# VHH binders against Protein Aster-A (GRAMD1A): the designs that were tried, part 24

Target 1, 172 residues: Protein Aster-A (GRAMD1A), of Homo sapiens (Human) (q96cp6r367to538)
Amino acid sequence: SGRLLINSVFHVGAERLQQMLFSDSPFLQGFLQQCKFTDVTLSPWSGDSKCHQRRVLTYTIPISNPLGPKSASVVETQTLFRRGPQAGGCVVDSEVLTQGIPYQDYFYTAHRYCILGLARNKARLRVSSEIRYRKQPWSLVKSLIEKNSWSGIEDYFHHLERELAKAEKLSL
Below, E stands for the ipSAE of ESMFold2; O stands for the ipSAE of OpenDDE; V2 stands for 0.75 times the mean of E and O plus 0.25 times the DockQ between their complexes.

## First folded at step 21 (VHH; framework vhh_7ubx_2)

Design Y5 (from X2 with K97R D98Y L100T Y101K S103T; at its last look DockQ between E and O 0.01; V2 from the best seeds 0.00; counts 0 for: pae E 14.9 > 2, placed apart)
Fold by OpenDDE, look of step 21:
Structure Y5 (fold): chain B 172 residues (1-172), chain A 118 residues (1-118)
Amino acid sequence: as target 1 above (172 residues)
Amino acid sequence: QVQLVESGGGLVQPGGSLRLSCAASGFTFSSYEMTWVRQAPGKGPEWIAYIYSYGDTFRDDSTKGRFTISRDNAKNTLYLQMTSLKPEDTALYYCARYWTKGTSYDVRGPGTQVTVSS
């Protein structure tokens, strides 16, 4: 029951695109700021191997839903799978845990970023997302979770896509 | 071989406390999210709590104030501290390794029986 949110080719090399999205880059910082995320912290990538690394993001997001608080704390865990040097690109799995919202224990969101190098200065980005339930909520509650989550997710990644498109034009 | 073994269950009076342990072996314990689930006779499995490898926890509202999940990665052990036990807490308690794909776990122990009765 996942959704494909981004499936686009950018005139940015795979390595550059990876750097933009998954390092402490000016692009990412600016983007998160535009999203009105606050108190953003990024841990360094760490892992047992160069091919498999993890990092943790923490930030505060605004909540527009009338139900609950006006903001929420988020812990995002990203796992990086590097592709071999020949293929270029990477896969990043993201688990996003939101705290301080109704039914927070019932679900989290998961995202998969796939960067595929197509040429030296061209890469495809695919992003898919899903809502993962730890417990089965009542139907009405599930509907609410789905509606609110997907609205936020879609807005986030659509905005990301737009900003990436802008960035490539500026050769950032 | 991947294995989970629960212990610490038993008979306890209402209002009492128990601490369950789960010994993990055969896999990198610290890399996995772990969970406690319970099943009472005639009922389906009920999720109690989850704990991520980095220590964050999620707990069911029904037990959130009374049960605490924790882990010791150095000992490959998962814990469930239960307090203020109630008769409705009577169940077989399982330790399980969370499978990130869906609501399932891919391995669990045989369970430890907790009986709360006066």
Scores: ipSAE 0.000, ipTM 0.205, lowest interface PAE 13.3, mean pLDDT 88
Fold by ESMFold2, look of step 21:
Structure Y5 (fold): chain B 172 residues (1-172), chain A 118 residues (1-118)
Amino acid sequence: as target 1 above (172 residues)
Amino acid sequence: QVQLVESGGGLVQPGGSLRLSCAASGFTFSSYEMTWVRQAPGKGPEWIAYIYSYGDTFRDDSTKGRFTISRDNAKNTLYLQMTSLKPEDTALYYCARYWTKGTSYDVRGPGTQVTVSS
């Protein structure tokens, strides 16, 4: 299931945590603004049941690219699975495709969010990530892809974890 | 179709130990997070512990480390090892799949009674 980036308990209920992360919430809007994401669009959630839905996000992110543009376009497809209408939690699988970067056609990143309700005001969030290759690069290029991708993934999710902790504190 | 059958309860003295078992059928056990919940007479359900499908666990502070959850995916069986039992642990113990909205638990079995008394 990849590298584990968040494994924390928050004093926020599972439904509230889901709303913060997976709706167009004030928390998500503020977080993305802090990350300097622009041109954010979200499709509606849709699917074959309330327990299995998809949405697509598009946005522009800043990048450090000495040889080209200083921003990149992203398409993120999120698939939400709830195991039943009474479930206190969910799994969201995210696939993130970035355009405007070197070797963009070689790889994408995948992330799994697991929310587990522990009590009415308590939930665990686990986030794990992996890099998935469409084409195999030469080993030096693969090392650079992985170093840069993991750096970005770690910064994003560690920042997310800190902002969730701040929001939890304000709710207490 | 989904079946969860608890066993291993009984009468024990304070300080004793029990190992509860939960036999699962009718679903892909290895794909589900599982939990133990207990209910004492006249009280609401209390969550005890959960275990991820791949084996990592979390326990609520209420057991203070006396209870250990585990699973054997090859046998479709969930376990709860209880030690240092106290009269306050007297309850019906249920295993559950963790995927119920509004509560964290999908209880399907009759439970197994644990009674701690001298």
Scores: ipSAE 0.000, ipTM 0.149, lowest interface PAE 14.9, mean pLDDT 81
ESMFold2 (binder alone), look of step 21: mean pLDDT 79; pTM 0.784

Design Y6 (from X2 with T35D F58M K97R Y101K S103T; at its last look DockQ between E and O 0.02; V2 from the best seeds 0.00; counts 0 for: pae E 15.7 > 2, placed apart)
Fold by ESMFold2, look of step 21:
Structure Y6 (fold): chain B 172 residues (1-172), chain A 118 residues (1-118)
Amino acid sequence: as target 1 above (172 residues)
Amino acid sequence: QVQLVESGGGLVQPGGSLRLSCAASGFTFSSYEMDWVRQAPGKGPEWIAYIYSYGDTMRDDSTKGRFTISRDNAKNTLYLQMTSLKPEDTALYYCARDWLKGTSYDVRGPGTQVTVSS
């Protein structure tokens, strides 16, 4: 079952919001640096139409592990679906695979960004996340996976929402 | 079965008021953001307002504060209070459940017609 992490309206247009989140923008660069992500690479968007595109991000994230690795490698695959330029907006689905964490073969996380244009300078962003299991862990292991994963997901997206609000104020 | 049903539309004179209702069934209404949208003949859909599951609202400034969205989670009902109605407000008004599935709403009602004419 998933969780809704962001459900907010911003006073920026849908196309600008898409560019801030899904291009190699100054906003995205700054946000990832604040999260202390390193070794960040972004593939170009590619696909079979302007309304259906895919890219891959790779990066290294810090983890809290006093007796083991202090960082983990991530591959994030993003798939963009665009309704069209007239109404504005898009949906981006991401799947995040992490190496270097306990029980890494058991699960991955999935995130859906939905941007809906409300007016020329106004858009809504919704972000939902879920943990997807590839192997069934016992209850104690599942509780550990859930605790650590949701803590990280919530910190990431609540921070993203705050930075979007800050960027919105600077543009007003 | 997930369903939204609008009511309260009709013919009013310019300057009049109407209150639209949207009855929701088949889902946990209190867990969803809800929207009002209108569409005039020959025009694309125009967003009016939305309301968070917890009650905060946002409105499009184009209505100049004449329209107010609200909800009653105990009655599974969404409302739109419209005042100072103008002929350009003539449209089909519908409510929609705001959902993640795409760039558009995943559930909407058939709408209620509002006609402003003298």
Scores: ipSAE 0.000, ipTM 0.138, lowest interface PAE 15.7, mean pLDDT 81
Fold by OpenDDE, look of step 21:
Structure Y6 (fold): chain B 172 residues (1-172), chain A 118 residues (1-118)
Amino acid sequence: as target 1 above (172 residues)
Amino acid sequence: QVQLVESGGGLVQPGGSLRLSCAASGFTFSSYEMDWVRQAPGKGPEWIAYIYSYGDTMRDDSTKGRFTISRDNAKNTLYLQMTSLKPEDTALYYCARDWLKGTSYDVRGPGTQVTVSS
């Protein structure tokens, strides 16, 4: 089952918040650096329409668990669903494939970002995450996957929320 | 008064290139996302690309990388570099602010005609 990791209102407009999170913004760059992500690449957004876009992120993440390598390669695919200009906001679905870790082929993580404009300079961000299994691991392995994955996911998004809060203050 | 004026269109042979410009006035250009859209005869408006104030872009895959959107905020100008033009690119090209594909726009220019023909 999924977990709700962020559900907060920021004094930042929906479009600005979208730009911060889902463009090659200084905010995102700084954030990823803070996360100690390396070899970060961002493809341009492309798609069939303005309201439906896709991009690919690749990066290397540090691994803190005692099992496996000290770093892993990640391929993240983001799909953007834009809301109309009047409604403001967007939905971004993210699929994160981690390579070079034990049982990598058994699972990936999925995240949904929901940005809702509440006012000109006010928006709500909701982020939910889930672990999706392509194969069924035995119980012990599944437990390890869950423990390690959620620890990383929670740390990541909690950090993101904190940094957004800081950025919010700087924008005032 | 908010105004957009496109230029740079014309007749070009298949495989040719054109660079469209859009001059903006009457508003803080650098603060707005800008779009290029086009409308071919008998077809509805087609979104091409948009660019944020700081230069990040999104584009429609239908152009398959042949078109590049850019902007010069100091000149209040939006650009569309078109390469490898095809007859199917023939259309009236619009610069637009706050475009909603196929439905509406906040502001747009009168358009500049691009005709690709041998």
Scores: ipSAE 0.023, ipTM 0.297, lowest interface PAE 6.4, mean pLDDT 89
ESMFold2 (binder alone), look of step 21: mean pLDDT 78; pTM 0.776

## First folded at step 23 (VHH; framework vhh_7ubx_2)

Design B1 (from A1 with T35D; at its last look DockQ between E and O 0.02; V2 from the best seeds 0.00; counts 0 for: pae E 4.1 > 2, placed apart)
Fold by ESMFold2, look of step 23:
Structure B1 (fold): chain B 172 residues (1-172), chain A 118 residues (1-118)
Amino acid sequence: as target 1 above (172 residues)
Amino acid sequence: QVQLVESGGGLVQPGGSLRLSCAASGFTFSDYEMDWVRQAPGKGPEWIATIYDYGDTMRDDSTKGRFTISRDNAKNTLYLQMTSLKPEDTALYYCAKDWEYGTSYDVRGPGTQVTVSS
């Protein structure tokens, strides 16, 4: 089962919030830099229609691991769904595969961003996450995977929420 | 077959209170988040509040905490308690399932009129 990490209203319209999070925006660039992500590459959005598009991000993340590797390579695939070309809100599903970590073949993380327009200059952002298993680990290994993964997921999205709140204030 | 029907509107003096109700049918009410939205004459729709299936709420700061959304899943009913009403609260109030500004994909009721006037 998943966890709800962000459920907040921002005084930013839905299209602008989407641009901040899902284009190559100054906000996104600054946020990833604060997270100390390096080697960041974003593909263009592409797909069959304006309402269903996909992109791939690759980057290197730091790992707070006292033993073992201090960084890991990540491939993140994002799929964007719009209800129509004029709809202000969207859903983005993200699948994150991390290489260079213990048990990397066992799992990946998935995140659903839901942007919902509430007014011209107001939108809701919901983010939920889950850990998805490709292979079933024994219980002690599963506990380790979940402890480390949830710690990273919660830190990332708590930081994102703070930075969105800062950007909202500067826009007032 | 999905239906939402609002009631409880009317004429009220400034500073007064009203409780709006929204009766839901044709879907499993307890599984869905619900919204209250209002629309004044000549203006666009304005989101007021959301209540989630798990009970948490979000409210727009423009109503400054004067409005409280709640639900009774046993009665398939959504409520909006309004207090300290002002003339600028005059609007058509409607409940909605899966509401989003700027889209025609929402399911909503016909609304109930609230008029705040001396």
Scores: ipSAE 0.240, ipTM 0.650, lowest interface PAE 4.1, mean pLDDT 87
Fold by OpenDDE, look of step 23:
Structure B1 (fold): chain B 172 residues (1-172), chain A 118 residues (1-118)
Amino acid sequence: as target 1 above (172 residues)
Amino acid sequence: QVQLVESGGGLVQPGGSLRLSCAASGFTFSDYEMDWVRQAPGKGPEWIATIYDYGDTMRDDSTKGRFTISRDNAKNTLYLQMTSLKPEDTALYYCAKDWEYGTSYDVRGPGTQVTVSS
């Protein structure tokens, strides 16, 4: 089941918010650094149109579990759906594949970012996440996957929301 | 008045290279994303690439690896470096401001002709 993790209005324009989150921006760089992500690579956005593009992110994340690996490699694929100029904003779907963790072949995480322009310097950000299973694990394994995944996902997006709130204050 | 003037086109053999330029005036160039598009006779406009005001790029899959978009804000100039040109690349190439699919409200220059032929 999916969860809505962010549903907030920021005093930042939709386009600026998109730049902060989905470009090689100082904000994103700083944020990922705060998250202790390393070896971050971003491919250019590419596709068959201006309104529908894809890019790939790769990075290493720390694992806090005392048992097992201390880090994991991640491949994140983002798909951008640009809204027209009248509506403003965009939708970004993200699929995150984590490698080197227990039961990695059973699941991946998916996130949807929705940026909606409300005014020139005002936009709403909605982020929802879900765990998608490629294989059906037995109940105990599923519980472990859910517990570990949601803990990380919630921490990540709550941190993101806080940093965005700080950023908008600095812009005022 | 917004003006865009493309240059650098010409006749080139397959496998050759060209560098297109677009001189912009009449607006604060550095504040806007810019696009390259092309149109061959009998075909609709085809988007090539976008470079945003903050420097990132977005590009079509069919030309990526061969075409590179860049900009020099100090010179108010947009560039398109083309390599490994193919006959299929023959078209009139436009520099565009506010290019949008399905609309005709974008601002473009008169274009520069690129012809790839042996």
Scores: ipSAE 0.045, ipTM 0.468, lowest interface PAE 2.5, mean pLDDT 89
ESMFold2 (binder alone), look of step 23: mean pLDDT 79; pTM 0.795

Design B2 (from A1 with T35E; at its last look DockQ between E and O 0.05; V2 from the best seeds 0.00; counts 0 for: pae O 8.3 > 2, placed apart)
Fold by OpenDDE, look of step 23:
Structure B2 (fold): chain B 172 residues (1-172), chain A 118 residues (1-118)
Amino acid sequence: as target 1 above (172 residues)
Amino acid sequence: QVQLVESGGGLVQPGGSLRLSCAASGFTFSDYEMEWVRQAPGKGPEWIATIYDYGDTMRDDSTKGRFTISRDNAKNTLYLQMTSLKPEDTALYYCAKDWEYGTSYDVRGPGTQVTVSS
């Protein structure tokens, strides 16, 4: 099952918030650096319409597990759904595939960002995440995957929320 | 399980008024943004209005001034007050909970039919 990780209102317009999170923005660059992500690449948004676009992120993440590799390669695919101008917002679905970790072929993580415009300089960000299994692991393996994945996911998005809050204050 | 049930639709003459209700259950109603959408035969869904958890509203310009969205958190109920109804307002009206992870669309009820005809 999925978890709601962010559900907050920021004093940042929906478009600006979208730019911060889903463009090659200084905010995103700084944030990923803080997360100690390396070798970050961003493809441009592409698609057959303005309302439906896709991009790919690649990066290397540190692994804290003393056993095994100390880093892992990640491929993140993001799909952008633009809500009409009247709704003032967007939805971004993210699928994150991590390579070089135990049981990598069993699962991937999925995230949904929902930006809702509330006012000119106010928007709500909602982020939900889930672990999706391509194969059904036995109970012990599943527990391990869940424990490790959620720890990382929660830390990442809690950090993101904090940094957005800081950025918000600086904009005031 | 999230459930939404719309009511209050019916047949009304042009210039008439209707008040739609949506009974919500299966979630903490007061914590979520809610919206009304409608769909006429042969047309795509049309957004009408959103009411946020803290009470602010956003509305489509085409129905702005005629339609009013409101909520009663104590009753877990969403409302749409419609006035000065036009034949063009004929549609199936849906109450929708804002996006929930795992779906590609907002959670909606079965809808209530509004028909405006002389």
Scores: ipSAE 0.014, ipTM 0.298, lowest interface PAE 8.3, mean pLDDT 88
Fold by ESMFold2, look of step 23:
Structure B2 (fold): chain B 172 residues (1-172), chain A 118 residues (1-118)
Amino acid sequence: as target 1 above (172 residues)
Amino acid sequence: QVQLVESGGGLVQPGGSLRLSCAASGFTFSDYEMEWVRQAPGKGPEWIATIYDYGDTMRDDSTKGRFTISRDNAKNTLYLQMTSLKPEDTALYYCAKDWEYGTSYDVRGPGTQVTVSS
């Protein structure tokens, strides 16, 4: 039951786009700062091969909560897959756990980034997202989780898409 | 064995139209995104369009909307509708499964030649 948030072609090669999104790059640092994320840490990528790696990000996000905390802690686990030594593109699966929000033990969000090289200086980025439940909430609670989560997911990825488009123009 | 066979190419005049077909076999066609790619003599491969398993499409903006990718999952067939053809569209057109620029792990057909000349 996922939603497609980004399905766009950028005039940047697949390896460069991957580096912008999934290394400790100036692009990523600037983007997270614009989102007002704080306490950002990134573990190194590690794993059995260059075609299968994992890292963990932790950060604090602002939340709009008139009756509770104004920020929440996030742990994001990313798993990267490459199809082989010649592949310029990759798939990154992300699982995002947010702490300090109502019903935090009921759900988490999952995101799949797909980068495909289309030419030397052209790549496609596809991002889809899903809300995954550990426990099934009753209908009113589920509606609240869905509404708030999709609003945040859509804002985040639409902002990311705009910043990638801006960076693409500066890199040409 | 996965197989892709293109057809529908030929000689057409500038401004003409042509519909390419790609017959697929040996895999569950409806589960996969598919691509059309072309290669002109002396040039590298050029991505044309993608159609996803759920039906959405993307097209390269360089063709300015003249080409439309579509699929018929019941017939395991991929299509490329080409209109307003120009001499620069002359190329070998092929469909592919698991295509990516600069790699050799894709499965593609032998291609169908499109020649636009008056």
Scores: ipSAE 0.319, ipTM 0.709, lowest interface PAE 2.8, mean pLDDT 89
ESMFold2 (binder alone), look of step 23: mean pLDDT 79; pTM 0.784

Design B3 (from A1 with T35D T50I; at its last look DockQ between E and O 0.09; V2 from the best seeds 0.00; counts 0 for: pae E 9.6 > 2, placed apart)
Fold by OpenDDE, look of step 23:
Structure B3 (fold): chain B 172 residues (1-172), chain A 118 residues (1-118)
Amino acid sequence: as target 1 above (172 residues)
Amino acid sequence: QVQLVESGGGLVQPGGSLRLSCAASGFTFSDYEMDWVRQAPGKGPEWIAIIYDYGDTMRDDSTKGRFTISRDNAKNTLYLQMTSLKPEDTALYYCAKDWEYGTSYDVRGPGTQVTVSS
């Protein structure tokens, strides 16, 4: 089952918000640094149409678990769906594969970003997340995956929401 | 409670015209952009046009020149003027608040049926 992690209105236009989150923007760079992500690489958006594009992110994340590795490699694939021709707003689906962690072959996380323009300088951001299983783990393993994954996911997006709120205030 | 109610649909011959209306309530209509969307049986929703809170409009290329979106904030009403209608325009037409591409989180009314047939 998925969780709704962000559902907020910002006094930032939809296009600007999209640029902040889904380009190589100073905002995104700063945010990822705050998250202590390292070795960040971003491919350019590519696709057959402007309405449907794809990019790949790679980065290293710190692992707080005292048992096991201190960091993990991540490959994130993002798919961009534009609302319409010249219209503001978009949907971005993200699939995040983490390598070097226990039971990495059992699951990945998926996130949906929805940016909706409400007015010229007002947009709503909705983010939902879910854990998707490629293999069915036994109950104890599933519980462990869920506990560890949601903790990280919730912290990440709550932090993102806070930073967006700060950026919003600076733009006023 | 946000409510949207579409009206003005009906049966029309090819080349004909219709004017759809959408009555909005439960929110400050003038502060929000609004969309028209349509859905034909067996097909996904198709975005038609948007009108922003400040009055500018954008439209899908397939209906450009034939459809015009407008609004009357004093009446809390959204309009879609359709001209040169084609059988391919047959669909259930919705006005939408908070339309999100690829999602079902938008608010729509029950829709108004437009049927273009000779």
Scores: ipSAE 0.016, ipTM 0.296, lowest interface PAE 6.7, mean pLDDT 89
Fold by ESMFold2, look of step 23:
Structure B3 (fold): chain B 172 residues (1-172), chain A 118 residues (1-118)
Amino acid sequence: as target 1 above (172 residues)
Amino acid sequence: QVQLVESGGGLVQPGGSLRLSCAASGFTFSDYEMDWVRQAPGKGPEWIAIIYDYGDTMRDDSTKGRFTISRDNAKNTLYLQMTSLKPEDTALYYCAKDWEYGTSYDVRGPGTQVTVSS
């Protein structure tokens, strides 16, 4: 059970949208820079099938913490699944593990990107997210985890949606 | 069993109007975005419009301003209001769930024929 963060149509074909989000593209590089992510490393995509591939991103994110570390380390594992070699769309599942935040051992976040082609130059993007618990926190701790995590997730994906809309406009 | 059934097509003069309907059954209609798609003879499918489960819509630029997608969740029905019809709008019109260009993994109805001719 998660939250739907993006459900929008863009005037960009499904293959190009996938390249913008899931390759080492100028769009992705610029977006991560705007988010003030540093130490960004992307592995190549690899796997035994054209329809099932995996890559790992590592990066450092800024955090607002007046009493502790001012940054956190992130490992994001992305798994790309296509419905077939002819399909223009795809599904990417992302799992994000963060070090340097309170209660980091209790949870991680998961995100599902669905790209569906609507035309050669149009695609729909859906992004949904959830918080997955590795250990069951006390009620007050769970509320804190939920509050901070959803705030970060919403900021990230609302920013992404705005930048995609901006990039779409420049391509017309 | 998921089922979509279109109706409301027919022969119309240029400049005329039609309202297409799509009756949905076998799933919780209000939880899904829905699409209208058309296919002219000898051409590939052309996406027309989407209406999201929360009510917002997007339309293809070529028909924007002439075609309006809407839904009635209480009646499990999707609509396409077409105005200022042109001969180039002649096509089989169908509604779809999970429609994607270039594949056959969508759930669609059999379609309703719209013919614009004088």
Scores: ipSAE 0.006, ipTM 0.288, lowest interface PAE 9.6, mean pLDDT 84
ESMFold2 (binder alone), look of step 23: mean pLDDT 80; pTM 0.802

